VH-VL binders against C2 domain-containing protein 3 (C2CD3). Designs and how they scored, part 14

Target 1, 169 residues: C2 domain-containing protein 3 (C2CD3), of Homo sapiens (Human) (q4ac94r1171to1339)
Amino acid sequence: SSGLLDVGLRYRRSPRTAEGVLAARTVSISVQIIRACGLQAAAKALAEREPALQFSATVGVNASVTTHLSFLPQGEQRRTHPVACSFCPEFSHHVEFTCNLVTQHCSGEACFLAELLEFAEVIFAVYHENTKSASDIISIESCKEYLLGVVKVPTKELLIKRSGITGWY
Below, E stands for the ipSAE of ESMFold2; O stands for the ipSAE of OpenDDE; V2 stands for 0.75 times the mean of E and O plus 0.25 times the DockQ between their complexes.

## First folded at step 6 (VH-VL)

Design m08 (from d10 with heavy chain W104Y, light chain Y31W T35K; framework fv_levilimab)
Fold by ESMFold2-Fast, scan of step 6:
Structure m08 (fold): chain C 169 residues (1-169), chain A 121 residues (1-121), chain B 111 residues (1-111)
Amino acid sequence: as target 1 above (169 residues)
Amino acid sequence: QVQLVQSGGGLVQPGGSLRLSCAASGFTFSRYYMSWVRQAPGKGLEWVSGIYSGGYTHYGDSVKGRFTISRDNAKNTVYLQLNSLRAEDTAMYYCARQGYSRLYGYYFDYWGQGTLVTVSS
Amino acid sequence: DIQLTQSPSSVSVSVGERVTIDCKSSQSVLWSSNKYLNWYQQKPGQAPQLLIYYASTRESGVPDRFSGSGSGTDFTLTISSLQAEDAAVYYCQQYYSYPLTFGQGTKLEIK
């Protein structure tokens, strides 16, 4: 197997019942981050750049992952809670991005989400967090983060595979 | 008081290199994203590069592969390494504090004084 | 990339008058009621300064004669009761997606 991140992506048109007809105005893009593995190499590289983190890297990393759809604004970014002291953290993280089926994303004209997905990506950034946040969701304003790696998954296949995209990236 | 104090810059020949620095004070530097924005003489603003608090970077298409943004959170400083400089890179370069959440705002609220880079034979 | 087009490129008005500056984006910068469009003021020889964010929210310390409005792809900066100190170049900027982009600027001169 290759890849650092075990992910799943699904595209679902959510049916909304109108009077006498089913009409979907929105779709759901489901993103699952199951686990990361093989973070030893990234941790070693991080420890070489940041000697102060050497002990943390040899014990394992405190990994968290951010998810960003390339055609959505920065404010729609999501983040997992950190998983402490592991080179193979299991996140079991699921998030949905609810998107309008028709938007004005294309040259000021209305265009279908399908047109955006043909050229878009899901961007996963994997971080080591030097200090674990209190037990609520991580403050994105916390800046005790160190980049371990970036994984980009094209969304084009979501238009072809109804079962979605799954596997290691 | 929030301050961004820039240094570096100067005259360099085409193909040359320069390193710009932006020293921050008056706020928790490690909590903010930072960007570089340039302005050619008499022209408008062009976003050049940005760096997240954790080190992830973005670049404008015109500078990809030539410029490198970096930061040292212990020194409260953001850097821009300019390589393979061209005449069209001649500009005033500004560092700017960049928000990345609802709390910190999705805008540039503080700017450095600017550093002039002139690329000429 | 999101392109921002400002109009007019230059305008000259008298103190006390109202002026409007338009910014048109090549695609929507709206998502879930959030408008990722900002306005900056740059006076000669100075760095730009934040004026308005989220299309219509005035930055702290900015006089209330400055206001922003707009929807979808069309945005406007309005300056009412113009003062001599308002002579500057005004830029719109989108924060919707990378690369971040600015409009080409509108030069405001006061006669």
Scores: ipSAE 0.053, ipTM 0.678, lowest interface PAE 5.6, mean pLDDT 82

Design m09 (from d10 with heavy chain Q98H G99T R102K W104Y G105P Y106W; framework fv_levilimab; at its last look DockQ between E and O 0.02; V2 from the best seeds 0.00; counts 0 for: pae E 13.7 > 2, grease 19.4 > 18.9, placed apart)
Fold by ESMFold2, look of step 7:
Structure m09 (fold): chain C 169 residues (1-169), chain A 121 residues (1-121), chain B 111 residues (1-111)
Amino acid sequence: as target 1 above (169 residues)
Amino acid sequence: QVQLVQSGGGLVQPGGSLRLSCAASGFTFSRYYMSWVRQAPGKGLEWVSGIYSGGYTHYGDSVKGRFTISRDNAKNTVYLQLNSLRAEDTAMYYCARHTYSKLYPWYFDYWGQGTLVTVSS
Amino acid sequence: DIQLTQSPSSVSVSVGERVTIDCKSSQSVLYSSNTYLNWYQQKPGQAPQLLIYYASTRESGVPDRFSGSGSGTDFTLTISSLQAEDAAVYYCQQYYSYPLTFGQGTKLEIK
């Protein structure tokens, strides 16, 4: 639960096709995951209970970040590529969440999302991914991951700010 | 060891209210999503409501507007407030935890023992 | 809302036999190569327990005789050599979109 994550959020309407005057339309929420810092404290705290992390807590973690919208199932989350051996990784990662709208219920593409964004959050989970060892190869499990922290960014301000939301959390 | 211990059920008249509780232990409750799932006698499972760690909520169509899910992370407890109860709300109510991992799909990995709610005149 | 329809509703079979249970979704639960379909087992008087996630992946500790298959809208749970302890009701469940939904259940009895 310690450390900081530098992120940005934007809300965008998808382009409308000529045939899409009635059919379902899409909108997107653009998420940038720029960097993190302070991960050593989180790694050291975990290493007190997870002996396998003692080396990583000293030299650097293999950090990755999952991102999902609070109103979608977690199976629709996205992840960054891992950044090896760092306590201050630079991800420079961009994802878009494309959401379908039911045109029958709203006159504008953003109406459904506005109702959801009022109370929604973008949830970031920061993991350390252990490297494989010879003892793990036969188990058919690829790698074990450890949760370093969770960051939740409310989306309400996207309703009114054209520049979006950016900063450290 | 993960445990979900439920309480708060019972017999209530139509139009009445109850509050169900589900006390969690053996895991970091504040980082997990929770749901309520019910099962009418002799019937199948019906998802009722869910709440994410940040407090965002979802409801099944049959209970929307009448039921309210909430959580108190300081008490490691998820609640379901049942209002305007009807005979068809009679069921065993389970609380369930969602798996929290980016590597696996969502599923309900731990369930409470169930709390019976009976709505009858 | 996504409706899940299971068949058969009930089946009675002998130990050692092969059983299949089907689940049909009213719309696709496939997104970005992931299939958002789970299977649960519920024994009498107990809460459900997870068997299969992602349509075909067995949860840890689930016996090899359980397997799942299917894609998009059509899914199957197979028990290849039935054991006495497998008597239960089996449910498919989608986690693709809210509201989350279950199939109506398939009761498996041992003769």
Scores: ipSAE 0.000, ipTM 0.480, lowest interface PAE 13.7, mean pLDDT 78
Fold by ESMFold2-Fast, scan of step 6:
Structure m09 (fold): chain C 169 residues (1-169), chain A 121 residues (1-121), chain B 111 residues (1-111)
Amino acid sequence: as target 1 above (169 residues)
Amino acid sequence: QVQLVQSGGGLVQPGGSLRLSCAASGFTFSRYYMSWVRQAPGKGLEWVSGIYSGGYTHYGDSVKGRFTISRDNAKNTVYLQLNSLRAEDTAMYYCARHTYSKLYPWYFDYWGQGTLVTVSS
Amino acid sequence: DIQLTQSPSSVSVSVGERVTIDCKSSQSVLYSSNTYLNWYQQKPGQAPQLLIYYASTRESGVPDRFSGSGSGTDFTLTISSLQAEDAAVYYCQQYYSYPLTFGQGTKLEIK
């Protein structure tokens, strides 16, 4: 029953200034990515798909994680800093997503955030970032990414569990 | 210049299989997201499947469990494996490139020429 | 799933006229300052091509007679002075969430 990512999710009401009356109807969903572990198996599978990549016990992977809330736009993904040369990287990453409590549909029907969270999930994609060919030039343009794994965490208990959702997934 | 050249279409019986290919050139293929979009004769566009630069995949509801998108970054090619084909899958299939940078909006900026898939007797 | 509904389904106009095509989303495709709504043009026998992204930003090389507007769930593509080469089917598309979806298309015919 061991997972790939040690994560935490919390629902938090976002306080706003008196001038921002409409912002009083927003909340924050807090996402923590503490660490990943057991990336040896994923690295082995990746090396079989991408023969040019080599992952020895002394090298590890250059892992980064993207976070996406399934009910937010694709462009609102967040990414950790990459952690070099590890099969058990520690990210200590924290981000917040600002969400409207109520969204209105074209039919005029309101859709509450609680309704979205009942069927939504937080999607974590773990990547290996290969920057070896540009050791001198640090550039996003020179970075190639390779999928190591995907972790999906349901959000259905987020509003009913005050401590949030935590653990390995 | 950016080019997407498609192949692999044809006529197949219901229940059959086909593999579509889209060969990319003129850009660093491995860094881009790729999708397949289809269009039935006389109908509108329907997004079918997408694959991120690192291999993460998404599927439309009508094809999930039957179609598989994949990519070979060494060959600069994205594939769509069509299984359990139905008459309703008859369409022109396009491959399309997504923007890779989060600094730019998300859209399809280049499209292949399309490949026709016909599912019939 | 986010459904996009276009109107009209077809329109026939003369060269030099103004044309508007509407696209309505079943839910908001606005997040913060970004609107995840794109417009594509498809001429007969050709693949689609991008015209407008972020609801109102013209793609490089697209003539300035094309403009997009709208917010939340209600979007419009406008061609200010129609040219013969603009005869095509126009599609709106959302990139807010998967599955990605297109409107049913609006066929623009020239008289």
Scores: ipSAE 0.102, ipTM 0.692, lowest interface PAE 4.8, mean pLDDT 82
Fold by OpenDDE, look of step 7:
Structure m09 (fold): chain C 169 residues (1-169), chain A 121 residues (1-121), chain B 111 residues (1-111)
Amino acid sequence: as target 1 above (169 residues)
Amino acid sequence: QVQLVQSGGGLVQPGGSLRLSCAASGFTFSRYYMSWVRQAPGKGLEWVSGIYSGGYTHYGDSVKGRFTISRDNAKNTVYLQLNSLRAEDTAMYYCARHTYSKLYPWYFDYWGQGTLVTVSS
Amino acid sequence: DIQLTQSPSSVSVSVGERVTIDCKSSQSVLYSSNTYLNWYQQKPGQAPQLLIYYASTRESGVPDRFSGSGSGTDFTLTISSLQAEDAAVYYCQQYYSYPLTFGQGTKLEIK
C-alpha cells in the first residue's frame, strides 16, 4: 500500500438494453486510472524479500493496474497497459464496467444495483512485471508479477455524487 | 517499415535555445523507449537523454538542468529542448529507438538520420 | 558511471584478415544471466547501426563474420574475415545502469 494512485469513478446512467429478463437494463461504471506515485518505496520493500527486484527498485518498475468491482465476476477484471520503468507512471487509462440494474443472487433473490453499490468497492492493484531478458518480451509466461500495492475505493458515494469520485488514494 | 525523421537543428549563439524533433512511423510509438544520442564533430557517441513510454526521463550529467526530453504519443514524436546552449553542445544529434519499452532500456535498434546543432558566437 | 574503454583506438587491416576489438568496462555489466553490452557500427556519414546485443547475439541481418564475446568486464568484437565494406568506427555500449555510456570508439580502416 505504499504510494498513491490517482483515480476517477463515475456513474453513467445510460441505459443499455441487454438480453435476459434480469439483465434487461444496464448502466456503466466508468473508471479512470490516471497516474501513480511513490512506487519506489514499495519496490524497495519487496526487494528485501525478493532479490530479483533489487534492480527494478533502483531503476524503475514496470507498473500496471488491475481494476475490479467487488460485486462483479472475477472475469470482468481489467488491466492497464504496463508503463515501463517508472516510479511515477502515467497510465491515462479508461475502462467502463457494464452493470445490471437488477441482479439475481445465488439465493434467487433479486438485488438492485444501488444496494450493491452501497457496500461495494472498486479494487485497484498495482503490479510490477519483472522482465529479465528479451525473451521475456515474447513469452508472458516467463514474466513474474509482483504486487506493489492495493487501493480500495468505496462506491457508495456514486449514489449521491453525480460528479463521481476523484482523487488520490 | 520503421522510420525516424529528425528536424529542428541549426546554428545558434551561446546561451541560445533549440528544439529538436523526431517523428516516428512504422511502429507503435507509444510503447517504445526513445533516446537522444549526440556526436561532436570527429568524436564519439554520447548518450544525452531517454524517455519511457510513460514519460519517465533520464539525462546525462552534462545536460541535466539544461535539456528536456519529452514526447507526444498522439503525434508519434519525441522532442529535445536544448536550453542554455554551450559551444561543447555542438554535435550531430540522433534520436534512437530502443527495442522495447516494457523492459529495461535495451539496445538501440533504429536511429534517425541526425540533425546538426552548431553553437557558435 | 560505467566507463567503457576500447582498444585499439584505430587499426588498419587488409581484406580477409581477422580483426579483434576489445572493450573493458569499469564494472560488471552482468545481471540475471544478461550482459548489458552492445556493439554498434558507424560508417562515414551515417548513423550508428546495431551489430551485437547481449554481448554475443547478432542483430538480424548482420553477417556471420561478426561475433561478440566476453564476460564480466572484458568484451571483444571479432570480424573473422574483414571485408571492404566493414570500414567504420565501432562502439561498445552499456545499458546496465544510467547514464548509458559508450566506448570511445575504434576506427577500422582497410589497408
Scores: ipSAE 0.016, ipTM 0.602, lowest interface PAE 7.5, mean pLDDT 87
ESMFold2 (binder alone), look of step 7: mean pLDDT 90; pTM 0.925

Design m10 (from d02 with heavy chain S52R D99H R100S; framework fv_sutimlimab)
Fold by ESMFold2-Fast, scan of step 6:
Structure m10 (fold): chain C 169 residues (1-169), chain A 122 residues (1-122), chain B 109 residues (1-109)
Amino acid sequence: as target 1 above (169 residues)
Amino acid sequence: EVQLVESGGGLVKPGGSLRLSCAASGFTFSSYAMSWVRQAPGKGLEWVATIRGSGGYTYYLDSVKGRFTISRDNSKNTLYLQMNSLRAEDTALYYCARHSGWYSGKYAFDIWGQGTLVTVSS
Amino acid sequence: QIVLTQSPATLSLSPGERATMSCTASQSVSSSYLHWYQQKPGKAPKLWIYAASSLQSGVPSRFSGSGSGTDYTLTISSLQPEDFATYYCQQYGSSPPWTFGQGTKLEIK
């Protein structure tokens, strides 16, 4: 099927030096958010759920996406800039998460990557960003965010797919 | 030869406690997540608890949260399930199972022990 | 939570016949994470078919699995005496809880 988010996931380990000096034992999880599409249904549902918002679902949404790795604290999540008035926003957003390799009784990188990634997922939350003003003045209170949807991508296949995971979800 | 052998089951009264053990051999125990899966007499399979290979991060069936504790001792190649505040509904054969993991691409329970019977009866 | 419903609960057939059993999920499950286990009386379950359609090593070619989304099937083209057992489907999503169906018991007519 086509899905709502066009994303890419990849892991990379820091290279080792040729002189026998060990590099830091870290891996990077690379996350690319290319675009979203098909947000009409979510926009309609939001307008019905929040009628007091006076939101028009016919012109599009002001979409932003948060990226959260399930094994990292919520404070480590990242967010795209919002894209205004679109049902198919293009983000072209790239972030990397750096994770230190820490393990007990592990015999190598593969062992730790299995530990880190097997029961984990990348969680994408898509929001509508909305602002309000009243009586010819802009409220000092700025925007509120409203959840449009959640996409979860399992990380366990990153262990066996060299090219990473890419496609619509 | 990869093998899992459970022990510690028995008869206990409601509200009582039991500790189950699973002895692993034939593989690098610390590299695998492990689970307990139970089966009530004449009924189907029910996942109970999982622990990652390092001993970090544990996961539980909602009905056993706060009562059961899964743990492991990687130096002894042994998995444990501490069961407290036992109820009649906990009566089952308890299986120790290994997660096959990334190297196999299966992400399933690939090796199972013979099971140990826990009977909770008044 | 994802609920797996297997049907029929009991399937009574004779050796040589074709067996077909289903597993229906309450919400969509990736076929990569839908597995089948075979369990004989008094024995532990054995992983039998993984990722909806791949046979575990040692499983006879008369077994096959198929499906996607919410609907999955296990088929045995020509039953042999050793195939009479209970079959469980399981979903193994990105995170627990991992759930099993209630099982289909394949018994001799």
Scores: ipSAE 0.011, ipTM 0.601, lowest interface PAE 9.2, mean pLDDT 81

Design m11 (from d02 with heavy chain D99K K106S, light chain G93Y; framework fv_sutimlimab)
Fold by ESMFold2-Fast, scan of step 6:
Structure m11 (fold): chain C 169 residues (1-169), chain A 122 residues (1-122), chain B 109 residues (1-109)
Amino acid sequence: as target 1 above (169 residues)
Amino acid sequence: EVQLVESGGGLVKPGGSLRLSCAASGFTFSSYAMSWVRQAPGKGLEWVATISGSGGYTYYLDSVKGRFTISRDNSKNTLYLQMNSLRAEDTALYYCARKRGWYSGSYAFDIWGQGTLVTVSS
Amino acid sequence: QIVLTQSPATLSLSPGERATMSCTASQSVSSSYLHWYQQKPGKAPKLWIYAASSLQSGVPSRFSGSGSGTDYTLTISSLQPEDFATYYCQQYYSSPPWTFGQGTKLEIK
């Protein structure tokens, strides 16, 4: 298809704890990553760029996806487990970000979450993870990741569409 | 009556600076994102910069990044565009425009000022 | 960035005729983020149709908008003298820059 990732986004104001019921100052942004497809072209480009990888572009990639909300610090990113040897990996991954309804931007002024979402995006980075085979002991070699692609989805529809955002991107 | 009135345009030499102002009236200024959109003589429309209602978020056209600064003073209902290192290609009529609110269809520019002319020439 | 291409560049018609003009996006956009503006010589643009098909308050019912994905159309069922203007499409879908088409100039034959 024309998109790399099949994703879903939802904006929900729901108390998750007794404290949440009392405070009522947070919302949940739900992110689903269902699958990626069409990774053949990205894999071929990676093999040409990184010949030292010496992997076969015909068997698939070991794909993982990171999710980053553009208005949150990079340290708040979430990551899927890697799916081995596939050009169309299924992740069935679901994460939630708890965000304050009122936050303070770097200018020092208070800013409503609705204002942030109007200009924000969810950034999905798709990686190939080159890892050593499992051993009897913990792997000695460090994992190295290689970027396959980036998908950006605007969050502004979350302000007006109760059903959220779903589709290929 | 909702109204936007631009001022500050004029003739300036390449490398010079100019500051545009947009006076807003008839609505709650701090509740709306504001933008600058320019139009070169005889040409089409080009978005230049946007600032959120609080002023916490700013976005720019790549060719003006580092040269132009959008800002606002909500206590005075005024939007600004500070333009530095001006080039001949920046010559245009500069419009102040209001983005519709944050609901269905809200990403259009619903109110426009009359524009202020900026000419960059030696 | 998303490029919007309008066709035709110039449309020469007489009052009473039907006008149809197109806006094609280089990538699929949501119709909720595709808008049309009317601009008369020496005047600021006016929001005319928002979210592909919704008429702005005060716009005559002879105007309509339609489309989805990459292809959008503005139609005027029976031209009146005051309709002769330049029409611009605009997308607000992508991350910045938010882009306009080059415009379709509707002129008297």
Scores: ipSAE 0.000, ipTM 0.549, lowest interface PAE 12.4, mean pLDDT 80

Design m12 (from d02 with heavy chain S30R A33Y D99G, light chain S94D; framework fv_sutimlimab)
Fold by ESMFold2-Fast, scan of step 6:
Order: structure tokens, then C-alpha cells, then sequence
Structure m12 (fold): chain C 169 residues (1-169), chain A 122 residues (1-122), chain B 109 residues (1-109)
């Protein structure tokens, strides 16, 4: 991984939400991405790998972070809004994943969520979004993204610690 | 304090080979893109080749691609240009030049050596 | 691919006069990629103005650069004897080739 990411993870069964009325079979996994810091080294490495980006990376990075739970399909991943021109972007991002307490593994076998969390990870991928076409009105979609680094946080502590998992990763 | 000193130029016949060296001092060599820029006698400047700080990325002028190889030895603070299959049109003073660095955001050649003359003549 | 054309090829002026020279790109370039170099006979070039308008350390304030898109200009407000040299513009963008103009020779009239 390149750079430090300040994150928080919590396992919740809350009757406060609409999903809470089905709490017998569902749980919420809360993910916070507070900030990244120290992205200078990652930006330098990216500039060396991507010739076209050698200039953009030195202005700071346009960072965004994707959150992927390893036991869920890639289509269930979430993404922060990008933060422009910073090596220490603040995201203040919070998302919830609603999961069934009992689900089927990809092998077809039924598994408890607790069993999946024993070996699962939350995967954070940090990207730089190329804004070279900022002056070009023709391009309306997000520019090409470039991977800065990956942070993996094991989920096994979520069932043990009521306060969850928090800190720099 | 920052210095670039080229060497290795000389007279060579068409089809011959020559290796240029550039000794760098006074800065963190491994952190900078380095380039070779040439100037034919009485003419203007022409970029020839560039190499990234790690050496992992190289770029070449089309007319020298496949004939010239840029390389560096960061442990010796030295940049090289291996020139093969030399042609009369390669005759020029060859300058070693430093890019501003990845942290500048505005890549220009901010430090230049004195140049080394390469003459390709039959 | 991008051709830089400088004009005039030669400027013949006296000390104290204003000098203006241009650099025209065959297609639009970012001002962040446009640089100017000063070269005196028998000497290596020196970076003079980078990113179209930023003076390199040690360059006198009588020098200025401006421009955007395809048209860039270097101006010397009041020529001094040490300013007589050849000036080259350069584009150093995201992709090669990184090209120079043919130069403008500033000479004493």
C-alpha cells in the first residue's frame, strides 16, 4: 500500500433503521474513510510509472477511495467523491453495507456471516483521477483513474470489539 | 553547486558506435528525469532522449529510436547515451540536461552540462 | 508532432530598446508546458522563463513571458548588453517529442 488511510469499521445490529426491523437476519457493516495523508511517495511512484502523469502528480493528487468487502461482489463497492490537489485529502465518508447473517459462499455452501468475516477483508483502493482535460469541454465524464495504492483491513476483529476497528492503515 | 559534465564525444564514421557519459553532482540524482539534447553546428536545439529517475521509463526522438539507448547508474550518479548506427545527421554537440523533478509540476531543463561534440564523418 | 515557430528569426536592436519575440505552436499547448531558454555563443542554454510566465531564479525582472494556446511571447522591457543572445522556446508536455523552436537571435544593431 502507498500512503496512510484513516479508517473506521463497525459491526452493527440496529433496530433504528428500516433494515433494523429485519435485524433477526441482517446486520450493518459501517465503513468510515476520514482522510488520507502522506500521499507524496505514492504520487512520486505513480509519476514514474505513468509518463503522462509526471506533471499532474506534483500539484497534489485528485484522490478518491473505493471500498470493497472481499466477500461481496465488485458491483457492491462504494466510492468517495474525489478531493482535488491534496496529498492529505479529507473525505469524511461514511457508508453502510447491509448483509444477511446467513448467506451462501461462492461454492454454494451456506455460511454464517461471522464465518466469512473471520477470513474477509475490507479493501480500500486509492486512486488519482487525471484532470488533464479540465479545460476541454468535450469530456463530461470522469477522466481515467490511476491506482495509488491498496489498503487491506482484516474484518475478524469486528465480532470481538464493540468499538470496532479504527486507525491508520 | 549543481553540475553536469559530459564526456565520450569524438569523431566516428557512419555506421559506427559511441557511448556518451554525464557525471552529475550536487543534487539527488535518482530523483530527477534526465535528458540528452543535441545541437548541430550553427543550428538549433533538438531533444534526443529522456529517462525517468528510476530508469524504468525511456523516451526517444523518432529518428534515433532503435539506434540510441539512454540509461543511468544511480549508484554512480551517471547518465549514459549509447549511440549505434550513427549517421551524418547525428553530428552535434550533445548536452546532458536535468528535468525540474517530479515535485515541480512544470518539467523544463533547468540545469545543463557544457556539452560533448560528436562528429560523424566519412 | 507539435511544431514551434519563432519570429522574427533575427532582432537587431540597441541597448535601451524594447524587444518582443514570439513563439507559435502548430496546435494548442498548455502554458504550463511552454518554456524559454537563453543561449549565448559557445555556451550551454539556460532556462530563462518556465510555464510561459515564471522567471527562473536569477533572471532580471525586465524579462517577461506571456501567452496561452498557440501564441506565446517573450519581452525585454529595456535591453542591456548582456541580453544579446539566441532565445529558444520549448514545449515539454505529457508526451514526446518535446520540441524546440528554431530560435530568435537578438543582436546589436
Amino acid sequence: as target 1 above (169 residues)
Amino acid sequence: EVQLVESGGGLVKPGGSLRLSCAASGFTFRSYYMSWVRQAPGKGLEWVATISGSGGYTYYLDSVKGRFTISRDNSKNTLYLQMNSLRAEDTALYYCARGRGWYSGKYAFDIWGQGTLVTVSS
Amino acid sequence: QIVLTQSPATLSLSPGERATMSCTASQSVSSSYLHWYQQKPGKAPKLWIYAASSLQSGVPSRFSGSGSGTDYTLTISSLQPEDFATYYCQQYGDSPPWTFGQGTKLEIK
Scores: ipSAE 0.000, ipTM 0.487, lowest interface PAE 15.6, mean pLDDT 80

Design m13 (framework fv_sutimlimab)
Fold by ESMFold2-Fast, scan of step 6:
Structure m13 (fold): chain C 169 residues (1-169), chain A 121 residues (1-121), chain B 109 residues (1-109)
Amino acid sequence: as target 1 above (169 residues)
Amino acid sequence: EVQLVESGGGLVKPGGSLRLSCAASGFTFSSYAMSWVRQAPGKGLEWVATISGSGGWTYYLDSVKGRFTISRDNSKNTLYLQMNSLRAEDTALYYCARKGWYSGSYYFDYWGQGTLVTVSS
Amino acid sequence: QIVLTQSPATLSLSPGERATMSCTASQSVSSSYLHWYQQKPGKAPKLWIYAASSLQSGVPSRFSGSGSGTDYTLTISSLQPEDFATYYCQQYGSSPPWTFGQGTKLEIK
């Protein structure tokens, strides 16, 4: 199979000792973004939407990836550092989300994290970052992001697979 | 085969308005940015306006900003140029052109035959 | 705005001769942004050479393009009758406006 992102997801208690895990009220959801590949098609589509943007084999794209857990506020999203000039950027990015085992939902009732994970997703958004240097000859300076693609990975399998979820998506 | 056919040109008085159309066939129209390029009689080529494939982005030559509007109807495979407040210097043959792409290079790979716009009293 | 200046404005030659025409940019441009179009009287322009040196499909091998930075050239090694036309250079860079040179008219002597 093929996909845009090579990722890994794991579910574990935030303390790494046995005693701490038993007493924990929080867990850690670990997200690893290893690499993206095959961004040529996405770049071509972006260039059609943005006539002023150009991408070549030597230039590539300046890709970054945001990670958002669908059950957390959008302000809790994380971002990789941009990887310059590549259609197959390697991020080797690892982040952890610390989540409460029990949270309150809109009705005022407590919800277990396991119940949220059954219906939730990890949402990866891949961007091209068009940054301008002070040495560039431009009529207007702009630091803008352009969406290349979105990858969604259901979290339901984190409840089933203790080794986690890994692969291309 | 790719075909672009312009229409809507004619004689118009200064201050008048005119709408040009370009009928596209032979390719997936919505996947390509489209442009209008003009040529005054006996003169060279001048880019006028470009619209992205989705229609979400438009770019204009400074001298036509606020007077010309480029638009497209992807369901009809048609590109438009609405020209208002026309001036004598807008007199030209107006070409419809497709933005091609290959390995990071962007260019006008196919052109229509053009439609003549004459702005004269 | 990048200004492209073509020289000569008119080039008068006979079939069989070598033709060379130039396009000079007011500031450095990537060769991937520079293209040449052929236009015959009463006809639409045709993309002829893209990215400074790549021949468009159907363009005879007697045509060649070269250059980098601010200086670009189009060469025809041995003119044929069908080559007499006006040639325009263009830069299609990362930002508009996308400009053309004023053209070089290749005419029969």
Scores: ipSAE 0.000, ipTM 0.485, lowest interface PAE 16.7, mean pLDDT 80

